# VH-VL binders against Probable ABC transporter phosphonate/phosphite binding protein PhnD2 (phnD2): the designs that were tried, part 5

Target 1, 264 residues: Probable ABC transporter phosphonate/phosphite binding protein PhnD2 (phnD2), of Prochlorococcus marinus (a3pdp9)
Amino acid sequence: SADPDKLIVALIPDENAATVIQDNQGLKDYLTEAFDKEIELVVTTDYSSMIEAARNDRLDLAYFGPLSYVLAKAVSDIEPFAARIKGGTKTYNSCIIGNTKKGVTSFDDIKGTTFALGDPASTSSRLFPELTLAENGLTKGKDFQGVFLGSHDAVALAVQNGNAQAGGMACPILKSLKKKGVIDPSKVTTIAQSSPIPQYPWTMRSTLSPELKEKIRFTFLDLDSDKVLKPFNADGFASITDSDYDGIRKAGKLLGLDLSKFVK

## First folded at step 10 (VH-VL)

Design j4 (from j1 with heavy chain D57E; framework fv_acimtamig)
Fold by ESMFold2-Fast, scan of step 10:
Structure j4 (fold): chain C 264 residues (1-264), chain A 121 residues (1-121), chain B 106 residues (1-106)
Amino acid sequence: as target 1 above (264 residues)
Amino acid sequence: QVQLVQSGAEVKKPGESLKVSCKASGYTFTSYYMHWVRQAPGQGLEWMGIIYPSGGETSYAQKFQGRVTMTRDTSTSTVYMELSSLRSEDTAVYYCARSPWYTSGYAFDIWGQGTLVTVSS
Amino acid sequence: SYVLTQPSSVSVAPGQTATISCGGHNIGSKRVHWYQQRPGQSPVLVIYYDSDRPSGIPERFSGSNSGNTATLTISGTQAMDEADYYCQVWDSSSYVFGGGTKLTVL
């Protein structure tokens, strides 16, 4: 349906599903009131499953990470419309972290270690960490061993407890975990931060009616509710376009990303 | 076509500040980093810093930290570079140049024509 | 701070191969870009990411990068290739340029 009575809203599993769903209850309530429709929040097991759901036209709105978005866009009828803005910026950074007790405080210390990665289709917990390491002379499988743990919080915890000596993740998620007391700042060292990455895009399926698509766009762009914006650590949402993610497409090509491994 | 067009030549006195503009056209302004590079007469290229036009984030070379400020106006697809407390050694041609912003270390594929700034008493 | 070292000048006869070196500690672990600058003109990217050539750059331009030296090679050098050539890398927090090499075709 072009104007469904219930909107299926998918959220990328960048942390455990319970946390993601709980953090977005404010958004659910806001959209329910704004659209006068039932809102169902969905969190898939992994990033590729969310890409597949989009490919099969099963999602009305989807909050992707940048890389998972460009992968989904290649095989799905979706369009981006808004991204988080704070202090005038629509970007975030990827962090490379090391275990302090094991003495991992620089790039040279990563050689010969186990490096924790999130989901294979993650921008800040896979793509950018691997590219940043390669730019500093470290290649996965040659200079260090990579292990995929599936989420950013899993990476942070593995590095903190020494199950991995180093890892890559979104800097904003690391900051949040430190604030919540999940990560002890004395146990984890930030080795590097990437260049700016475009914020997670909100997307909608292109087959929704033009009237509903316009209403969705304006609802997000006009949003000023603290209850909704607090989990995003945002001042609001700002307009974006597909071309804002061209840099991610080029980064994926540079890493030699095989798209077939992310679509089931 | 893709191009970067810079503001005209300037003559300044020591202690003054300068502001050079670089207007982008022919591509999505917010999808590329913009850099500022200077070249003193008869000398080599010197990187000053980088701005991401979408968010306005900046990073400056240590030598210029505290004196340089980079800004942008997305409505006009223009970046600006301001340099304060000018000295005679700031006499140079100032270039803007773009690079893909998604990873550190990419090349500068398109350059502006340069802006000659002369600082003398 | 990271330093890139280039010879100040290189001279070749027309039709011969010119090689311009760019020295840096463990530069083979970085990605090197090369720019050509003719007098009074803006720099032009001629090689990026060690050995890739932009559209419009002649096939006689090539690059390599290993160990402590990156090299720009110009085969069948022509008078129009007279210019200053600069190597460049990203080093963690900043871009670094070499001092430049003036290529003379005599």
Scores: ipSAE 0.006, ipTM 0.453, lowest interface PAE 10.6, mean pLDDT 88

Design j41 (from j1 with light chain S94D; framework fv_acimtamig)
Fold by ESMFold2-Fast, scan of step 10:
Structure j41 (fold): chain C 264 residues (1-264), chain A 121 residues (1-121), chain B 106 residues (1-106)
Amino acid sequence: as target 1 above (264 residues)
Amino acid sequence: QVQLVQSGAEVKKPGESLKVSCKASGYTFTSYYMHWVRQAPGQGLEWMGIIYPSGGDTSYAQKFQGRVTMTRDTSTSTVYMELSSLRSEDTAVYYCARSPWYTSGYAFDIWGQGTLVTVSS
Amino acid sequence: SYVLTQPSSVSVAPGQTATISCGGHNIGSKRVHWYQQRPGQSPVLVIYYDSDRPSGIPERFSGSNSGNTATLTISGTQAMDEADYYCQVWDSSDYVFGGGTKLTVL
């Protein structure tokens, strides 16, 4: 079982890499002190690259999105242990947004448009938006054209600037971008919010020593640092299990996604 | 039009097994989950379990675990619910109902007409 | 196991507003769906996702969900609205129904 002197901590690229790394400096500092180990934060180019890194046993800790976790779990020896909690819940929502000036304020307005999507393995910027649109009679490639932009902030900016008329993304990220002044609320309309999605799982390599795994678990569950929790918009972290993501597995099947395309 | 049509009423004796069918039409059968919900006379609705018709994956309510089995036939767009070791308290109307999701956000939007099952000696 | 509590009955005069409550611990963090069941008939979805109305359901049906109580509101209640009403949520292992409320329009 492994007890390395340096822990490689991967963060899903749900926004541009510079923002993700900057937002997690507090976590890096906290874990460095708590474990008395070097902490290396890594952000891969896309979700599939992070899945591949996990498959090749290169990650000690990994903060996945729900779908990318399900994909990684199928090909990697990893285990989930914690997710953010806020107001007593471990869930978040996906938002469908439209460009206000282009008149995209309802599902009907999406027909014939370009719809911005994040990464193909994203839950709230791909899977849930496509499901919500299909439930409203809108099929990608038939009723609208989907364009994968790779991250949630890219989706928000494309819709705001009119490079796409509509898009799908995590509601918490949209709220954050509005608060930071990156997105002007008058330019972007929220058309719909999805059902609750299980929060992003923190995962660890299963081959780490039992003593280190428990230390990691307790470190996250005991975390009360405002500096660390602010970027996660969280009251803390709470325990999770693999079965919490069974709904995501079934959602992927419902949309007929070929999950093998994400794992090379 | 989207429709779920169930098999006809059944009379069973205690200890026997029940198998109810639910035939779907008017939509893509493999794109929606199917649930089974029962209602005893004068009582409320009780969820029994779910099946994903594409893969055949199932999940059952704790109370029915070990007694219920859900299956499907994709060639006929039909789901089946089998309940074994019948007791008099299993007397109920059994409904099939579809949802787009297993999770909390999606409701049972279309329901079958119900199948009355009477279990008596 | 998660529990939803509904009043067993509610009575209103025709044209008045009926309010049916659904109580649950921190139910405001869950998505609540409402079903109407007339005698001898299958349940019909009347509200989903707390407040959304399916196609074909009259606009006098509305919903809300906050804190420990979700509410189904029927304005201008008509005789045809007389039925049992059930709230429903998903709680991480189960689909949970309330006990049902009989709405009488007299």
Scores: ipSAE 0.000, ipTM 0.382, lowest interface PAE 17.8, mean pLDDT 87

Design j42 (from j1 with light chain S93D; framework fv_acimtamig)
Fold by ESMFold2-Fast, scan of step 10:
Structure j42 (fold): chain C 264 residues (1-264), chain A 121 residues (1-121), chain B 106 residues (1-106)
Amino acid sequence: as target 1 above (264 residues)
Amino acid sequence: QVQLVQSGAEVKKPGESLKVSCKASGYTFTSYYMHWVRQAPGQGLEWMGIIYPSGGDTSYAQKFQGRVTMTRDTSTSTVYMELSSLRSEDTAVYYCARSPWYTSGYAFDIWGQGTLVTVSS
Amino acid sequence: SYVLTQPSSVSVAPGQTATISCGGHNIGSKRVHWYQQRPGQSPVLVIYYDSDRPSGIPERFSGSNSGNTATLTISGTQAMDEADYYCQVWDSDSYVFGGGTKLTVL
């Protein structure tokens, strides 16, 4: 079992890498002090690269999205241990958004448009938007053209500036971008919100020593640092298990997702 | 065997509130959404709302917004539906039903046996 | 608010094919689910996502959905198929049920 002097901590690139790295310096400082170890933050170019890094046992801690976690778990020796909690819940929603000026305010308005999607392995900016649209009779490639932009902030900006007429993304990220003034609420309309999605799981490499795994688990569960929690918009972290993501597995199968399309 | 078992029949007066329970067994409780659907005598099915048992998040049909509250207890794998300010037209059989928790538009594959609620004075 | 329209009743003899329609504006662009409710019993899912059949549901049950009409088809109808049938769709933020069709098998 492993007790490395340096822990490699990967963060899913749900926004541009510079923003993710800058926002998580507080996490790096906190973990450095808590573990008395060197902490290396890693933000891969895309979700599939992070899945591949996990497959090759290169990550000690990894903060995945739900679908990317399910994909990584199928090919990696990792285990989930914590998820953010806010207002007593461990869930979030996916938002379908439209450009207000172009009049995209309903599902029918999406027909014949370009729909912005995040990373192919994203739950709230790919899987749930595509399923929601299909459930409303809108098929990608037939009723609208999907374009993968790689991240949630890219989706929001594309819809705001009209490069895409509609798009799908995490509602909490949209709210954050509006609060920061990156997105103007008058320019983007929320058409629909999905049912609740289980929050992003924090995971650890299963081959870490039992003592280190327990220390990691309790360090996150006891975390109350505002500096660390602010970027996650969280009150704290709460325990989770692999079975919390069984619904994501079912959703992926329903959409016909093939793991080979996400791993290089 | 997957089952949803609901609480027994109730008789209420106008202005009172009701609380119906639905106990799940035979599957992972937190992996499926739970819905509440009612049916007035001789009438059709009417969707009331949804709860995600893992997080406790809810969404209600507009008609019931402000009167309905859905909650759950993960330790007993039970969901609850409370309806306040009861009227005679709330007389109905109330069903719980599950759907895969990943999508709001999926079908309801397993249903409870129903709870008859009679509202009269 | 979205509205689904079903005929109140359909009658067939045993062995005949029963068809039950579900009308809605652009319903062919939505995913339709069908439920069977026998007298005094809870509903049972018989068709989901327009045409898919749950495990345990006989191949006699089939579905289609195009334009403004979705259809539930029951081939070789049996006495046990006598029930109320409801169509259902998800529309934006809510589930909507049709008014129900009473299937009588004489």
Scores: ipSAE 0.000, ipTM 0.458, lowest interface PAE 13.4, mean pLDDT 88

Design j43 (from j1 with light chain S93E; framework fv_acimtamig)
Fold by ESMFold2-Fast, scan of step 10:
Structure j43 (fold): chain C 264 residues (1-264), chain A 121 residues (1-121), chain B 106 residues (1-106)
Amino acid sequence: as target 1 above (264 residues)
Amino acid sequence: QVQLVQSGAEVKKPGESLKVSCKASGYTFTSYYMHWVRQAPGQGLEWMGIIYPSGGDTSYAQKFQGRVTMTRDTSTSTVYMELSSLRSEDTAVYYCARSPWYTSGYAFDIWGQGTLVTVSS
Amino acid sequence: SYVLTQPSSVSVAPGQTATISCGGHNIGSKRVHWYQQRPGQSPVLVIYYDSDRPSGIPERFSGSNSGNTATLTISGTQAMDEADYYCQVWDSESYVFGGGTKLTVL
């Protein structure tokens, strides 16, 4: 069992790496003090690279998206322990968005368009958008062309700029981009919001020492610093279990996802 | 806050059709599945079927196939359950209940108050 | 046609632990949900996905599921827990409910 002097903390690249690192500086500082250890934040180039890093036991803590977690769990010795909570919920939603100027305001308007998708292993920027479109009679490759842009901010910008006429992404990220002035609300229309998605799981390498694992759990669950939590847009962190992601496993099977395609 | 409000009690005659409504509020109507479950007096719960309000897609329990129809109106956030060719054994409380499709909660987390339907001559 | 079997009734003294079983062929491979229904009221979800509690449900409610039996456990049972309890699973293309168990607290 491992008790390293430095904890490698991986963050899913749901936005560009600079933004992800900046948004997590407060948590990094908090964990550095709480553990009395060096904390190294790592952002991989894509979701599959993070899954592969976890598979090779290279990550001590990993903040996955729901689908990338399910994929990583199938090939790695990791365990989920906490998810952020806000307004009493541990869920978020996926948004389907359209370019306002190009008149994309409904599902029917997506026919014949280019639809922006994030990373292939993204829940709210790939899995849920594709399932939602299929449930509304729109099939990728037949009714619209999908293009993978790798991150949620790339999807939002492509739709705003008209490089794609529609796209799918996490609603909280869209809201953040609008608040920061990166996305102009008058240029992008929200067509639909998905049912609730379980929040991104914090996971730890199962081979860490039992004492360190308990310390990690308590550190996250006891986090009540308004200074740390506000930049994270969270009220705190709450316990989660692997079974919380069973709905994601079912959704992945419905879309026909092959686990082997997500491990490099 | 999140609430499902059903239409009032009905008295029907054998051979007639029943149409019960369930109005949703406090959440995004098109983001949750809606189920219909009935309960005959002194009996247990019986699942009738499911509707996805966004697309209107439905799936019915085999026992009700051919007699039940589920529809929705997205402008009023309302789901309807229609049961035809009523028989005395259709006397029951009819519930609507929602489930999240893409979460760990495929369970029915919010239920309507129920609609008592009595089928009598 | 998948069938869930529950005892018709269970009786327990106040403060004691009540155990309600739900039997089904290989039910441990399925996800079990539990509903509480007080007389004249709508069902209330008390346990989902075998062992998880919804917000607002007391910690004295717990669940387990293995082999051919799922179990709802209510510790420190109170008079307000008197109700019918139903287990539920998704089996292929339909939801299946157990027959219900009447819990009496006397």
Scores: ipSAE 0.000, ipTM 0.390, lowest interface PAE 17.5, mean pLDDT 87

Design j44 (from j1 with light chain S93Y S94D; framework fv_acimtamig)
Fold by ESMFold2-Fast, scan of step 10:
Structure j44 (fold): chain C 264 residues (1-264), chain A 121 residues (1-121), chain B 106 residues (1-106)
Amino acid sequence: as target 1 above (264 residues)
Amino acid sequence: QVQLVQSGAEVKKPGESLKVSCKASGYTFTSYYMHWVRQAPGQGLEWMGIIYPSGGDTSYAQKFQGRVTMTRDTSTSTVYMELSSLRSEDTAVYYCARSPWYTSGYAFDIWGQGTLVTVSS
Amino acid sequence: SYVLTQPSSVSVAPGQTATISCGGHNIGSKRVHWYQQRPGQSPVLVIYYDSDRPSGIPERFSGSNSGNTATLTISGTQAMDEADYYCQVWDSYDYVFGGGTKLTVL
């Protein structure tokens, strides 16, 4: 077991690194005080790099997306312990969006267009958009061309600017970008919202000491700081288990993703 | 129980048209692509084309474009493959097979029993 | 136009390991599926996504895929495994089959 003086905390790069780091300064301050340890926030270049860091036991805490968690769990000794809760739910939705000026306001308008996708290991900006489109008769590579842009904010900006005519992303991130004035609601149409997706899991390295793991678990579950929770738009964090992500495993398999081969 | 049941064997003359049916049961018909694959006597498997049953959209192998037509009837969960201007080299067993329609990379997991078509004068 | 190359035949004694190759340019970047066809029967999926087994397929069936060659391996080969075996990939809107390999168990 391990009880390091410094905890390395990785955050999935679902937006540009500067935004992710800035939004999580409150969390860093809170954890520094709660654990009486140095906290290093790290944001990798892409989702696969974070999965590899976990595989090599380089991360003490990691905030994954659902699919990237499932991929990391297959190759890493990690365990999930908490997810954000808001209005009594531990779920969120994926949004399919279109450029309003280019007339992309419905599924039929997506045919023949360039569709912006986030990171290949993203749940809400890859897996669920592709499944939702397929359920509506639109197949990637047949009915539209997919382009991986790496992050949700990149998808939103590409659609707003017309560099892609449509795209898929997390609805909460779209809402945040609209509130910040980064995305103009009149320029981007929300075409559809997915079924509920289990929230991003907080995970910890299983080889941390039992005492430290328990302290980490309760620190998150007892969190009620507005400064920390506002960036997450959350009432708090609630307990989760690995089985909460079995639906993501099934969805990945249905889309034809070999989860064991994806990281290789 | 997932099953694909095809129409019976046919004997045709050169120049005629063939229409084979494939009835699906035990799953949501509109959630899977249906493919047609043929096999000439003593030869290998040859992909002919794909149909998306929900929308009726099709894509055919280049060799069969202009001669093959795939259709479906969602009320009976049945897919049809019609091949025109038959030649003796069209003698083959014709199979229907399903794959997940939301990705082109998935395997053919369920196959029909095959329909033997003999084209001779 | 993508081409998959298989040996036309492979012979093994009962209980021995059979290996069937599937050659293709950079095939290791594609997902390979394998089908078994016994005489007079429809093809049966035995391996999908390079190495996964469908429910009901014995553990003695395994697969690999790297570089320019994918391989189907059958350990402890039995008489009932005598069949034609086909590899298959997706490439550029086409579903491509290999020419097939007849496995003889003698």
Scores: ipSAE 0.000, ipTM 0.402, lowest interface PAE 14.6, mean pLDDT 87

Design j45 (from j1 with light chain S92Y S93D; framework fv_acimtamig)
Fold by ESMFold2-Fast, scan of step 10:
Structure j45 (fold): chain C 264 residues (1-264), chain A 121 residues (1-121), chain B 106 residues (1-106)
Amino acid sequence: as target 1 above (264 residues)
Amino acid sequence: QVQLVQSGAEVKKPGESLKVSCKASGYTFTSYYMHWVRQAPGQGLEWMGIIYPSGGDTSYAQKFQGRVTMTRDTSTSTVYMELSSLRSEDTAVYYCARSPWYTSGYAFDIWGQGTLVTVSS
Amino acid sequence: SYVLTQPSSVSVAPGQTATISCGGHNIGSKRVHWYQQRPGQSPVLVIYYDSDRPSGIPERFSGSNSGNTATLTISGTQAMDEADYYCQVWDYDSYVFGGGTKLTVL
């Protein structure tokens, strides 16, 4: 099915499914009109389920996080083509946060606490938080206990309510939750921000026809609709290549991630 | 072992309501969609609708809209299908079947054993 | 509403190749699944996504899908393959089944 009548579009569950689906309705409408095809949005229960779907050639388009993308690329016939751009950059940062009431406002305060992590295959809610903590002398399982909560919004809420004393998540998602009033800025302190991380890649399965792949690529690169771009907090989408994610591959190896076992 | 076990056979009168259960085991209940499919005696398969066990959202085939209700209980990993205002033409074997959450168009890989429902006066 | 058309019956001699068609408007642009149902039993998935086989299904089962016709092919047909076969697609907001084909071996 190199030119299917219906395109299955998967979206990484970096927040609860309702939020992800709601934020992407504008994109669904835009793509339906642009391609004159049925568009089906799919949000899996976790990052590994989306990787497995890609491995089994079930996704036509997939919006991965950086780490989940490099994991999927190792076992799937997919190719990256676009990422959001804002203020001239295609990067974002990971945030380390602490509960203000429990006095967690610095790295030293994380010792002996429970640290909230998102999905195991998350870049900004697992990989970079663990690397940042290790670079500051804090090792998971030794200096603090990690708990995987599955999504960035779950991490933010757990830290706010004190179920975890600290946590790691995407800085843009934290900012969004504060603006929406879901997170009270007086209850959660940002302790640190990571180095820049390449933005989430849009990918397509390589077995689509060359004509359809070209049409998909230019549809995203030419996209200037505020209705679509506002939820992404983006000025547009810009071209990317697989090599843009080599830094993520290196970071994963440094953390000791085994790609062959990670998606099982 | 992945298994779907349905409730036993039912005999109903026209105008009554039917409620069939489907208990899932051997997998993470909230990671798969659940479907209901029926088959009248000597006839083909007919899709009735889908339930998303995690959030409880449902979508029904047009023919059954207004008469069918699908629910779930995550504590017992059980899905229910209730069909109201029964008619003799609702006599059928009712199946539950699962599909993966990562695509809406995926095949039904595991099926329950079926529940025979006879509607007669 | 979308309609899938199957022949009501197909007969084949043991060891020969059986082909079961599933007709639908532009079905080649959809993804087709196939189910086997033996008398008194639940359906069993034998082919999904046009041509993929689930674990445990013999490699003599294969599928194809192009234009207006999807086909289930059973090579070296055996007596145990006698069953009703149903094709299925997802169309917009609903699953659609074909009417079923009774395969007779003998």
Scores: ipSAE 0.000, ipTM 0.382, lowest interface PAE 18.6, mean pLDDT 88

Design j46 (from j1 with light chain D91R; framework fv_acimtamig)
Fold by ESMFold2-Fast, scan of step 10:
Structure j46 (fold): chain C 264 residues (1-264), chain A 121 residues (1-121), chain B 106 residues (1-106)
Amino acid sequence: as target 1 above (264 residues)
Amino acid sequence: QVQLVQSGAEVKKPGESLKVSCKASGYTFTSYYMHWVRQAPGQGLEWMGIIYPSGGDTSYAQKFQGRVTMTRDTSTSTVYMELSSLRSEDTAVYYCARSPWYTSGYAFDIWGQGTLVTVSS
Amino acid sequence: SYVLTQPSSVSVAPGQTATISCGGHNIGSKRVHWYQQRPGQSPVLVIYYDSDRPSGIPERFSGSNSGNTATLTISGTQAMDEADYYCQVWRSSSYVFGGGTKLTVL
């Protein structure tokens, strides 16, 4: 069991690395004081690289998306302990968006278009968009062509600029980009919102000492700092378990995902 | 309609154990924290501890460490508070109270009706 | 251990403004919640997060929090406001209540 003097904290690259690092400086300061340890924030180039880092026992704490967590859990000794809470729920939604000027405002308008997707291991910018479209009679590769752009902000910008006619992304990230003025609401139409998705899990490697694991867990659950919570658009964090992600495992299997393709 | 309904009044002798229940309805039981708070006759409110119904994790006030145990049954949406080695000063009304599924610093928005426990010999 | 200090009692005439203080070291850096308890009843949340009102709570109730003192203010106080009032904060993995203030409207 480990109690290192330095904790390596990985953050999923759901937006560009500069934004992710900037948004989490408050968390770094908070954890530095709470644990009396050096905190190193790490943002990998893509979701699969973060999964591989976890597999090789290189991460002490990791903030995954739901699908990337399920993929990492299958090949790593990690455990989930906390998730973001907003408005009394620990869920969020995936948004399907269309370019307003190109007339993409409904599911039928997506047929024959280029559809922007985030990272292949993303829940809200890959898995749920593809399943939602399939439930509405639109199949990737048959009714529309998918392009992987790597991050949610890249999807939003591509749809706004018309480089893709439609796309899928996390609704909370879209709302944030609109609030910041990065996305013009008049140029992008929200076509649909998915069923609820369990929020991103905070995870820790299982080989940390039991006393450090409990300290980490309660440090997050006790968090009431606006400086830390505001970038997460959160009211706080709540306890979670691995079984909270069983629905994601079912969805991934339904889409035909091969776990081995994401670990290398 | 959101409700917390507690078990009925109890009379106990010193040295016995107390177990009070709190049944939740009208909301998703596992999405909210549950707290126990007591109030001795004519005295103020005293926080005893918290339980996370989804995971079953608990945290207790220092004063009650070693004497209090909180548990839950997700199939019946019920939380329990057990207090051992009772003394006359444990005579109080015991309340369960809900906080939204937020940080441990959030307010208690819904309260049970209270359970009067009298400890006397 | 952290302690919140409230006056044991406050008296006001009907229609006047009542103020109930809650003193605590650096309490202005904490989020303060206020509860009303009428005789024989369960506590009711009247102010949360220093100054926010839950649905159903009259606009007569307001709160503030700065430095070492948080304050609950009841304007145009009515007979029905006669109750015990408790402040509450979260600190170091526990909730702390003030000792309570009995508000008398006479």
Scores: ipSAE 0.000, ipTM 0.402, lowest interface PAE 16.3, mean pLDDT 87

